# Miniprotein binders against E3 ubiquitin-protein ligase makorin (MKRN), part 2

Target 1, 323 residues: E3 ubiquitin-protein ligase makorin (MKRN), of Arabidopsis thaliana (Mouse-ear cress) (q6ids6)
Amino acid sequence: MSDRILCKFFVHGSCLKGENCEFSHDSKDPPNNVCTFYQKRICLYGSRCRYDHVRAASNLPLSSDSESLDRSISTTPSRHLQQQGDNNDGDKSSNVYCIHPREYPICSFAAAGDCPRGNQCPHMHGDLCNTCGKKCLHPFRPEEREEHTKECEKKQKHIEALKQSQDIECSVCLDRILSKATPGERKFGLLTECDHPFCIQCIRNWRSSAPVSGMDVNSTLRACPICRKLSYFVVPSVVWYSSPEEKKEIIDIYKAKLRSIDCKHFNFGNGNCPFGASCFYKHAYSDGHLEEVVLRHLGSQEGETVITDSIRLSEFLGGLQIF

## First folded at step 1 (miniprotein)

Design B4 (from B3 with I39E L43R F46Y Y49A E50L E53R E65I R69L Y72F A75Y L76E R79E)
Fold by ESMFold2-Fast, scan of step 2:
Structure B4 (fold): chain B 323 residues (1-323), chain A 87 residues (1-87)
Amino acid sequence: as target 1 above (323 residues)
Amino acid sequence: DPSEIRQLEEKVRELKKAIDEAEKLLKSGDLEKARELLEKLLRAVYELALEARKLLEKGNPEKAIKLLLEIFELYERIEELLEELKS
């Protein structure tokens, strides 16, 4: 069995301890060690915790709608949990109560991977999650099972992407990007129009370089150093991609983040943005209305072909300044 | 502001009619008159775009955006006709 647990913060590029970290920075080591303090609602680290915050039965909210309660016993009713204990002969004897199965806590040791008591454990063991291999799925809480399964699949997909990204070298400095010294340096800088890998530092240095004579400075600086395809934005990522779909997902997440930030150049309609329709930032007027995208139809005469393009109003107005 | 918007809407309608006249001149083969008119209209569409832009600065985005889109369509028509004039 593995002696080390994969560092949660290393996966996100946020670990400050580097090689001094007590958790593994080798993507081959097992992830998802369960935080027992979170299960008891006493974890002080919150989002900074290195262990997975898994919802145990004891930390879950009570069912909000239930007149199907087992008579709402709030005391420790272990002596009344067994349905088999209802051996009362008379109507005047106290009834035996049972806790609803949904309220049974799952074994935290089994949920963390392995219970030392195995089949003889007094606590209910969760069902096996096929993705993480832990007995963390509550048999009687389908909503929580579905939630865990979705998050677990997402986490494992990310870990697999991280493994596949380990050997990728920067096209400029030739270093393995994820092996660099600081977490800020362990990031890729994606270009939208090509698939050449760069570390974030090298591509940003390229774009901040002094202008060269005899070239379109803006085109040169915003072009890929290798293939010279134009990309206006550098997209930072802690993982590389294996498919166009994965690349699009990374870019779309970054676009969504930038779309919440007002474009400095557009300046609420009072400025002119040089990026036009390609701008990732928010183009909104002072009243909160978004700039409309206009579709243009470009093509050869005689019906040879028509290409549809989208242009923002700021780009159109910039063109008019020629006259 | 309603008065300024109505005046700008009227100017946009007048510009549309003038572009229709330029297109008629182009079809009739009067290329020099078509060119002079289109150049004048290109300057007019620029001025209208600046006026519509000032409405945005005054905090009237809904109607100003609509007018800017109409002005953009007129600009595209003028450029297309000027392109035809080159051959």
Scores: ipSAE 0.011, ipTM 0.401, lowest interface PAE 9.4, mean pLDDT 68
ESMFold2 (binder alone), alone request of step 1: mean pLDDT 84; pTM 0.807

Design BE1 (from B3 with I39F L43I F46M Y49L E50R R69E Y72R A75L L76K R79E)
Fold by ESMFold2-Fast, scan of step 2:
Structure BE1 (fold): chain B 323 residues (1-323), chain A 87 residues (1-87)
Amino acid sequence: as target 1 above (323 residues)
Amino acid sequence: DPSEIRQLEEKVRELKKAIDEAEKLLKSGDLEKARELLFKLLIAVMELLREAEKLLEKGNPEKAEKLLEEIRELLKRIEELLEELKS
């Protein structure tokens, strides 16, 4: 059921990577049975190889190759001698030497940063990751190397963002947000329409006097306590941003999470969502199609129209009923 | 057991020749083939090291000890070539 290769160190009870191991820690996962060296014509172990010598593309000889094989069987006594098994005495103890390099686990100590055996270690040390400085890159698994490098760069960007966020104070309680006592308190509450910093608890407390089912999108409780700009959603984040692009990324990730959840106010088209196009939740009708977004146009003195924002049809129709 | 010693000597001889081929590939600039061969040889030398250690327990310590030292030298050479490849 799994395509992952079983971890040798896990089988022997010595794997230090635990949940982060690049090899499978599920005993149900199969070991790799195909010899890729034979497929590339570089396997030096021949019949002693632990893995199956299989070539899908060359399993069947072409017509000219068939003629050659026919002649060889018919005219050579040495072929008949080989069929008697004179050279079939394989050294089974040497089959371990035929383990494909892809299956060989890297040294878990070196992969964790420092191997106590150093250069005298009998185990394979991975290649150095330039981002984390650990010998954790497997030489024969390019897909795993690429995955590690991508995730490692992502983690280092996060660490740097945490460092840059250390001195940011909440505008309400004046405490440094990332210095609070518990991990739950060490979070920012971002407002989409302004850049005033708040800890998640202070901005949630500010908004907590509004009932969960109550609808008042123009409430002062949905306005920033400092600048009074309306932001319909509070975006939780463990880091602050240094650019508009970083802010957009944080907001977009949160929006993607909420877009998988049906909006209770829209109620599959049977209700009206007061947030309209600004709603982070999914506006889908009962048949599954999404609500259409209507662009807002501003007139100019030259008769030109300028697009500044978008609204949903329900918001547009609601606006027209105001008189 | 003289036959076990001779078998190990043959494996050590084969490994040494394969290391020479890996060195040629590295010097010719075929880094991918050199890397593939060197890690295959690393697996082989580690197993030969284990076999030599087992032979020390069964007797003939002088010959087994000499082979063990030769195998350790080959391991160091493989590690050295792998370190050159990393740079």
Scores: ipSAE 0.000, ipTM 0.095, lowest interface PAE 23.3, mean pLDDT 65
ESMFold2 (binder alone), alone request of step 1: mean pLDDT 83; pTM 0.799

Design BE2 (from B3 with I39E L43R F46M Y49I E50L E53F R69E Y72L A75Y L76E)
Fold by ESMFold2-Fast, scan of step 2:
Structure BE2 (fold): chain B 323 residues (1-323), chain A 87 residues (1-87)
Amino acid sequence: as target 1 above (323 residues)
Amino acid sequence: DPSEIRQLEEKVRELKKAIDEAEKLLKSGDLEKARELLEKLLRAVMELILEAFKLLEKGNPEKAEKLLEEILELYERIRELLEELKS
């Protein structure tokens, strides 16, 4: 094992890993001042770097002064910045001694959030991303800017949702769900028809409970333990919601995943699905043909506009008494 | 629409003949051919049920209702033959 290194986030009171942290939470252990960029051959500052430029053991004795020992400054190890590119024109339009500004890499420290050189940095700093607050947007690559902005907004929305979800307790076991002992237990089980919070384990255990004699097992097992509202599916989620719109988004993402999986109850048209139009699984026949929706017509006796209700064919067939 | 009713009546007659052929395949021991045909006929009968429902919305509900009853009898026949294949 390597020597214990003091957790940088623990010193600032912001470590999210608590007792599971990879680094020491003992203030007597030494802090990590080692420059990881230098070790990866990508440090932009050479001898002017704020962090210690240390290399793994070699025949060279340890130097207290690293002055003038930097062989070169690497802007990035990324192949993205190579002059030659597959599916590009290659060197057909490239000139020696001159390249377009879009080919220059942005400062890695500024892109990671904080450049110790600030305005004195010799490398190009990216434009500020309003979502993450980092100078990571390349001034001359609009396609990369758009891609980053979309991905960054999704990431920040997720981080915010995680923060807002930290204090949600399971209605059954009363534990804070995201603070449970194992990562597999740090998931919510959402019910579509109510807003009672459950950890995935408790709601799955409820739905798997053995039937009691004289009880409608299907009705009881698919009902919320608290309010008894019926929900056919338990939706697993690593975040909770603050609005009906957020809840719908979580449910729709899960529905999209399940629509790729053949429904075992529909059984390629040979069975009857008890969930009908509410089923999240794929209702496809053996040739891949999807089940069609049938409209039910409900008429007013006063001759008003006919009301229509959509129903899956399996629901219609399940209701029939055929001799 | 009388022409749409007639088209559905023709499709129902064709389905009956195809079910008779599936029964012959079952009795002759061509189980794989019988299964393949019955699966296709199961999809066909479900499509005819949907067409009958569309015609109930239109002009002649009495003829569409009788035709739907006939189609549902054919659906049950196909289902029974598929259950025999499981044996």
Scores: ipSAE 0.000, ipTM 0.222, lowest interface PAE 19.1, mean pLDDT 66
ESMFold2 (binder alone), alone request of step 1: mean pLDDT 84; pTM 0.803

Design C1 (from C3 with L27M R30F A34I Y37M E44R E49R F56L L59E I63E)
Amino acid sequence: SPEELAKRVEELAKLIKELLDQGNPEMAKFLLLIIEMLARLLERGDPERAKEYLELLAELIKELLERGDTEKARELIDELKELAEQIRKE
ESMFold2 (binder alone), alone request of step 1: mean pLDDT 67; pTM 0.541

Design C1p (from C3 with L27Y R30L L33E A34L Y37E R40E Y53M L60I I63M E66R R67K)
Amino acid sequence: SPEELAKRVEELAKLIKELLDQGNPEYAKLLLELIEELAELLEEGDPEEAKEMLEFLALIIKMLLRKGDTEKARELIDELKELAEQIRKE
ESMFold2 (binder alone), alone request of step 1: mean pLDDT 64; pTM 0.519

Design C2 (from C3 with E26R R30M L33I A34L Y37F R40E Y53L F56E L59K I63R)
Amino acid sequence: SPEELAKRVEELAKLIKELLDQGNPRLAKMLLILIEFLAELLEEGDPEEAKELLEELAKLIKRLLERGDTEKARELIDELKELAEQIRKE
ESMFold2 (binder alone), alone request of step 1: mean pLDDT 67; pTM 0.525

Design C2p (from C3 with R30E L33K A34L Y37R R40E E52R Y53L F56M L59I I63F)
Amino acid sequence: SPEELAKRVEELAKLIKELLDQGNPELAKELLKLIERLAELLEEGDPEEAKRLLEMLAILIKFLLERGDTEKARELIDELKELAEQIRKE
ESMFold2 (binder alone), alone request of step 1: mean pLDDT 64; pTM 0.509

Design C3
Amino acid sequence: SPEELAKRVEELAKLIKELLDQGNPELAKRLLLAIEYLARLLEEGDPEEAKEYLEFLALLIKILLERGDTEKARELIDELKELAEQIRKE
ESMFold2 (binder alone), alone request of step 1: mean pLDDT 59; pTM 0.422

Design C4 (from C3 with L27Y R30F A34L Y37I R40E E44K Y53L F56R L60A I63Y E66R R67E)
Amino acid sequence: SPEELAKRVEELAKLIKELLDQGNPEYAKFLLLLIEILAELLEKGDPEEAKELLERLALAIKYLLREGDTEKARELIDELKELAEQIRKE
ESMFold2 (binder alone), alone request of step 1: mean pLDDT 63; pTM 0.506

Design D1
Amino acid sequence: SPELREQLKRLAKMLAERGDPELAKELIEVAEKLLEEGNPEVAMFILLYALSLAREGDLEVAKKLLEEAIRLAEKGNKEEAEEILYELLEKLRKS
ESMFold2 (binder alone), alone request of step 1: mean pLDDT 61; pTM 0.427

Design D2
Amino acid sequence: SPRLKEYLKELAKELAEQGDPELAKELIEVAEKLLEEGNPRVAYLILLLAEFLAMQGDLEVAKKLLEEAIRLAEKGNKEEALRILLELMEKLEKS
ESMFold2 (binder alone), alone request of step 1: mean pLDDT 61; pTM 0.445

Design E1
Fold by ESMFold2-Fast, scan of step 2:
Structure E1 (fold): chain B 323 residues (1-323), chain A 100 residues (1-100)
Amino acid sequence: as target 1 above (323 residues)
Amino acid sequence: SPEEKLEKLYEEAEKLLREGNPEEAVKLLKEAARRLLEEGDPEEAAFVLLIAASYLAREGNLELAREVLEEAAKILLEKGDPEKAKELLELAERLIEELS
């Protein structure tokens, strides 16, 4: 068949080879240039790679889900139009409803809980949400129903997490963390590499007690006071976790917030960050280009933190990537 | 093509590393580096070996990681890039000292 593939760099207006390019500069050709090296975490070209760096979201075979998708919306919304309403006077017009049911607003009282008018209410009542117990699901807006269900389940999980977290004590001060006097003090300080509980203040005080004589990221002070496992960052959280998946979600949300903040140690490529690949802050050059860290993509489990300062491999690999 | 042959070497090397046969994987990566040198790309040859060394270090095979780093340094020294070769040898020494 066709082995002619659209040039990735041409699509972005940055192809340096012009007429001598081995790939197609015809926008009609397919853009499926997938880099198999990147999928195996061993691509050696980085930004020089001519193939698309894509990771599969799911490797599930498409053997069958067609039977689960053979039905969309088969039920017609309560058709009143099949009932006859004509008397001997001959009027066949029943255009009482000029607007599609999808556009009708649901009763705000029923959506907030119980409608004081009950079944006598002139407004449309939504369907019951089994999670919150409110009649807030619009019968004719499936996308809004799905969105409410997701948010409602998320809120309920958060409430349950708060309940389960209430009795957790700080390993240093021994106070129940969520019972502290101020909202700022009612936070956990999570360590990425262990599950020992600390309030944010105690773990930050422990780490900040180091003499300011250098940036030794492998210092004993970055180790857990109890198990001595090294964790580069303290993650603030208003809830504790009951599973590794919940812990990962808390950490990832915090990382996403820090990824928007430029790393002061990296200093747009003019400095050197002692945390390297493990840094939560944004490592961007002055032109906005992000630092590529190949070291973290090779055969590593998520729980394995790369200690880049001691071996400084990411600095050397970064230098080769630029050239 | 030469590029297809390199890709197959990388795929086989990755498979051997995941199967717990790093000695054979290193042989394949050295072959890939040799071919890159013949093509006039010593920086990519050294980089291939750096990827191998980082994987071996993560798996705790520090002796092989050191050998691979030293091979990469030889390549850079031969090309006439002694500054990068020096940095790589310093990394090899720190890797043994701090991860052993």
Scores: ipSAE 0.000, ipTM 0.250, lowest interface PAE 12.4, mean pLDDT 62
ESMFold2 (binder alone), alone request of step 1: mean pLDDT 74; pTM 0.664

Design F1
Fold by ESMFold2-Fast, scan of step 2:
Structure F1 (fold): chain B 323 residues (1-323), chain A 81 residues (1-81)
Amino acid sequence: as target 1 above (323 residues)
Amino acid sequence: SKVTILVVVEGDPEELKRIAEELRKLADELGLKVYVRIEDGEVTIVVRVEGSPEKVEEFLKRLEELAKKYGAEVFVYIEES
């Protein structure tokens, strides 16, 4: 029961660890936005790091790169470091390091939000980011400022989406989805063809009620329990959407993750995938060649055909199961 | 014991608004826990009803009369509890 740090990837809906995540998936926990390992040049995670990477004023030089280690070697040294000797003594004659202001670190306390030294601080304070309210924008690195602003706006948009999702109820169990007891239960199960909200557990339970032969892609169990529109895949999400564009982004991110995994039904061309071109998994032959996308039955798999095992109310009221 | 029924009402969007209002009044009258959802631009209302079998049956019978009055069709899905 100590201070917990909000998972950066959970906030962005991109955390792959789910319940196994080392960081908090509780929106009430504060985001810690400064990586101390990055400031000490020892962060190995780069862009996958759960903390924000900020250049800080410290006794040790700081630098890190999210790309391969080979690339980080070329990016960690100062770009304006000079070592020049025009004598016959040797090319290894060292001179004083000349660092452009662009390479100076900014105050780590100001970049984290609060500098206890205020205007009396001897270190360079970054410019204020209007989105996060922290002095984390380097005055001499316009590319870094633009990158921070873009990522900060994206983070704030996802935090706002998370707040707007708090009151969304599951259409089956009627519980507020993000208020459920366990972190694994605090996920939506999105259907591609409709906007009816379900918690991941309820929609999975609905679909797992399928008979053992389970290859009927037109089964009513793959239809929305409410509107009966067919959706072949359930898309897990930690936030609900407020627009069609946001819904598409959630679905596309999930598709991209599954597209890196070979489809077991396609089986490298030796099997038949019942979902065809609508399958989220990778359809690749043994040589790595991707299956050609052939548009068959356009719209029929996107809810054009409504299949239902429901009965008419008049028939139900006259039936044996009336109670 | 309590019973839970999921009901889908299909019809004209303008008439569905009237049906939804009447269903909320009916739920209050019968003391049932009822959830009603209407999708913008959709021709469906989804109703989830929880209560005693006798009250749920009465709700469904009156819903059928209401649907016939407004030219809507009603489909029932039974949920185990």
Scores: ipSAE 0.030, ipTM 0.614, lowest interface PAE 6.6, mean pLDDT 64
ESMFold2 (binder alone), alone request of step 1: mean pLDDT 77; pTM 0.721

Design F2 (from F1 with T4E L6T E10R K33E Y35F R37Y E42K T44L R48E E73K F75Y Y77R)
Amino acid sequence: SKVEITVVVRGDPEELKRIAEELRKLADELGLEVFVYIEDGKVLIVVEVEGSPEKVEEFLKRLEELAKKYGAKVYVRIEES
ESMFold2 (binder alone), alone request of step 1: mean pLDDT 72; pTM 0.667

Design F3 (from F1, 14 letters changed)
Amino acid sequence: SKVFIIVVVRGDPEELKRIAEELRKLADELGLEVTVVIRDGKVVILVTVEGSPEKVEEFLKRLEELAKKYGARVYVEIEES
ESMFold2 (binder alone), alone request of step 1: mean pLDDT 71; pTM 0.660

Design F4 (from F1 with T4R L6V V8L K33R R37E E42F T44I F75T Y77V E79R)
Fold by ESMFold2-Fast, scan of step 2:
Structure F4 (fold): chain B 323 residues (1-323), chain A 81 residues (1-81)
Amino acid sequence: as target 1 above (323 residues)
Amino acid sequence: SKVRIVVLVEGDPEELKRIAEELRKLADELGLRVYVEIEDGFVIIVVRVEGSPEKVEEFLKRLEELAKKYGAEVTVVIRES
């Protein structure tokens, strides 16, 4: 009762709230606004979302809106206006309920896992998602099926990673990291160059105990307290890893986040970053141009741009020996 | 054309001091501009070398031999050409 926006589910006959619905069941009111969360791929409601799930960057026909259903209900006597507007749709079917299967909503009960009407349900049931076990995959929207499958798999992998991480202890305080008192303390601090586990607080405390000598980025305090391997950045994570590939994924996600933040040491090209190509922060000049590091191996094809992380001297010299 | 390379040498602090001393002598021998940073209790040294590609390559090959002799690990972190 405040926004007078037409209920998307009412138009398709799938609204379960009746008179208690917060959105309008009056066909004269404007249709639901586009779901901004779905466009940003963060809407978790799927077919239960009250807003239209529209992808602005796709080649999808703009004619597949809920307003056409509203006009067929409210303006049936005024068909002359629709005939002029719909001149590209071809012949009108004698079946007045003919809707393309792609536009038909899936049963919200089946999409949530359980349909009380079972096989007698008049609504289309989605296909079974093998990851979540719900009939939530639309048979005629392959893009939405792929999107759900990827997000559902990510969610299940995260849950499994949390389970596997429960018994991991900090190498400094010896407490189980995910059992600490506050949510802020239930984070790992990953070092890039070794696999010793630390809680975020212990590794940050270790690194913040720098002597009064100022800005020495190569101090022993940036080395692992256990193995003494140098790692310039501490990567916060709510889960631990079981493979080098999982570790790389955690680090890459954090790198992507920091890549949006200008590096203070690089200072738009006016300073020198001691981390160089290993820096996670954005190395951009004042005009917005990004710093590029190109590694070329002797004997390899020229013109290939390789953005390099730190490389072992033996591998670097291996490239020179082929020459 | 001149090449600039930054190399990190990781190992035991006492062995790193020996490596740093030998690298300074090698730089003088090859006529390269080399900067070596090392502090007491440090487990890594930063070696910055600048010169002709041929002399820098010779320097890096000898550094690899020294690293193997003293049980140190060497990584190249930046390169400018």
Scores: ipSAE 0.092, ipTM 0.704, lowest interface PAE 4.4, mean pLDDT 64
ESMFold2 (binder alone), alone request of step 1: mean pLDDT 79; pTM 0.760

Design F5 (from F1, 69 letters changed)
Amino acid sequence: SKVTILVVFDSPEELKRIAEELRKLADELGLKVYVRIEDGEVTIVVRFDSPEKVEEFLKRLEELAKKYGAEVFVYIEESGK
ESMFold2 (binder alone), alone request of step 1: mean pLDDT 70; pTM 0.616

Design F6 (from F1 with V3I V9I D40N V49L A72L)
Amino acid sequence: SKITILVVIEGDPEELKRIAEELRKLADELGLKVYVRIENGEVTIVVRLEGSPEKVEEFLKRLEELAKKYGLEVFVYIEES
ESMFold2 (binder alone), alone request of step 1: mean pLDDT 70; pTM 0.644

Design FH1 (from FH3 with F18Y L21E I25E K29E R58F A62I E64L Y65M E69R)
Amino acid sequence: SKVTIRVTVEGDPEELEYIAELLRELADELGLKVEVRIEDGEVTITVRVEGSPEKVEFFLLILLMLARRYGAKVTVEIEES
ESMFold2 (binder alone), alone request of step 1: mean pLDDT 77; pTM 0.734

Design FH3
Amino acid sequence: SKVTIRVTVEGDPEELEFIALLLRILADKLGLKVEVRIEDGEVTITVRVEGSPEKVERFLLALEYLAREYGAKVTVEIEES
ESMFold2 (binder alone), alone request of step 1: mean pLDDT 76; pTM 0.713

Design FH4 (from FH3 with F18R L22A I25Y D28R K29E K55E R58F A62L Y65I R68E E69K)
Amino acid sequence: SKVTIRVTVEGDPEELERIALALRYLARELGLKVEVRIEDGEVTITVRVEGSPEEVEFFLLLLEILAEKYGAKVTVEIEES
ESMFold2 (binder alone), alone request of step 1: mean pLDDT 75; pTM 0.681

Design G1
Amino acid sequence: SPEELRELAEKLIKELLEKGDKVTVRIEDGKVYIVVTDGELFVLIENGKVTIEVGDPEKAKEIAEKILEYLKELLEKAEKS
ESMFold2 (binder alone), alone request of step 1: mean pLDDT 60; pTM 0.391

## First folded at step 2 (miniprotein)

Design Bn
Fold by ESMFold2-Fast, scan of step 2:
Structure Bn (fold): chain B 323 residues (1-323), chain A 87 residues (1-87)
Amino acid sequence: as target 1 above (323 residues)
Amino acid sequence: DPSEIRQLQEKVRELRKAIDEAEQLLKSGDLETARELLEQLLEAVKELLEEAERLLEKGNPEKAEQLLEEIKELLERIEDLLEELKS
């Protein structure tokens, strides 16, 4: 009976209401709460809407998106959904409206979950998606089925990662990270070189700590508090990882975001970045070109010197290799 | 943070427009759509209240306090319209 629906904003680490939220912050609860306003093209909340904006009929013209109210006054006064296309330049024969099954819209209610008309519905019901349990797969559009399946599996994987992450405790404060009071605190701070879990606040506080004496703090500030392995950057994440591949994906996404921001230490070529080739930020000169050449020297026993070819920073970071 | 206050101010303005739309739907007799919209707006205004309260602890608390009072007025308006729908 108590079917709380999983909070969309909590899944993305953005919910401002915390424990006061009307929606569930327990990943065990179902994520499928469909916005009927979006189905009727009148949802005014946009991306902040707590209900899922499901586009059930992909054959609807793009001009009929949620902003159709802003289009024109020549739209029908009664404002109704049209399921058939109209060819202004074509014939008005019956064949114009006798469309291929590929062009039939699927029932928006069945695609969103349950159709109140059931098997008596006059509209075509989509096939069941085994991942989300909705009848949203169009029988005659294999490309849309494939795209939905791919995105649906990605969403389910994220929800599973969130579920697996909810009991992980910070190694410093020992609190469950995803149970913290604010969205800013409900994030992991990943270190690239080790797998010790920290909440973003604790690892950032550790790294901002000043030593008692005037000693060099680089090794302390950039080393893991537990294993002392050096990691230059703390990667924020709303989920933890279950494999090295998942960790790499989280790190690569964050690196991509930082690569759009100019490095303050590199200072357009006028400064010296202490992170060098390991820096996540953009190393661009004032004329806009990127710092892209790293050369290595290897000395051999026989006095031969081997110089490795030029290596892009992205190639270094992709494998986290010395060369 | 003045940029955060400006962003909240923009959200408050959009919320006010949405409440006007819900009131128009209610007056036109589309009670089902009006109710659903008002329920979504009730959630939105509660979220903005939380955001405004967080900004009160930062710089320019006087402006954040003004926005908090404005958001409270919008909350009362939404609650009044929902009560009217109960007839």
Scores: ipSAE 0.000, ipTM 0.145, lowest interface PAE 20.3, mean pLDDT 64

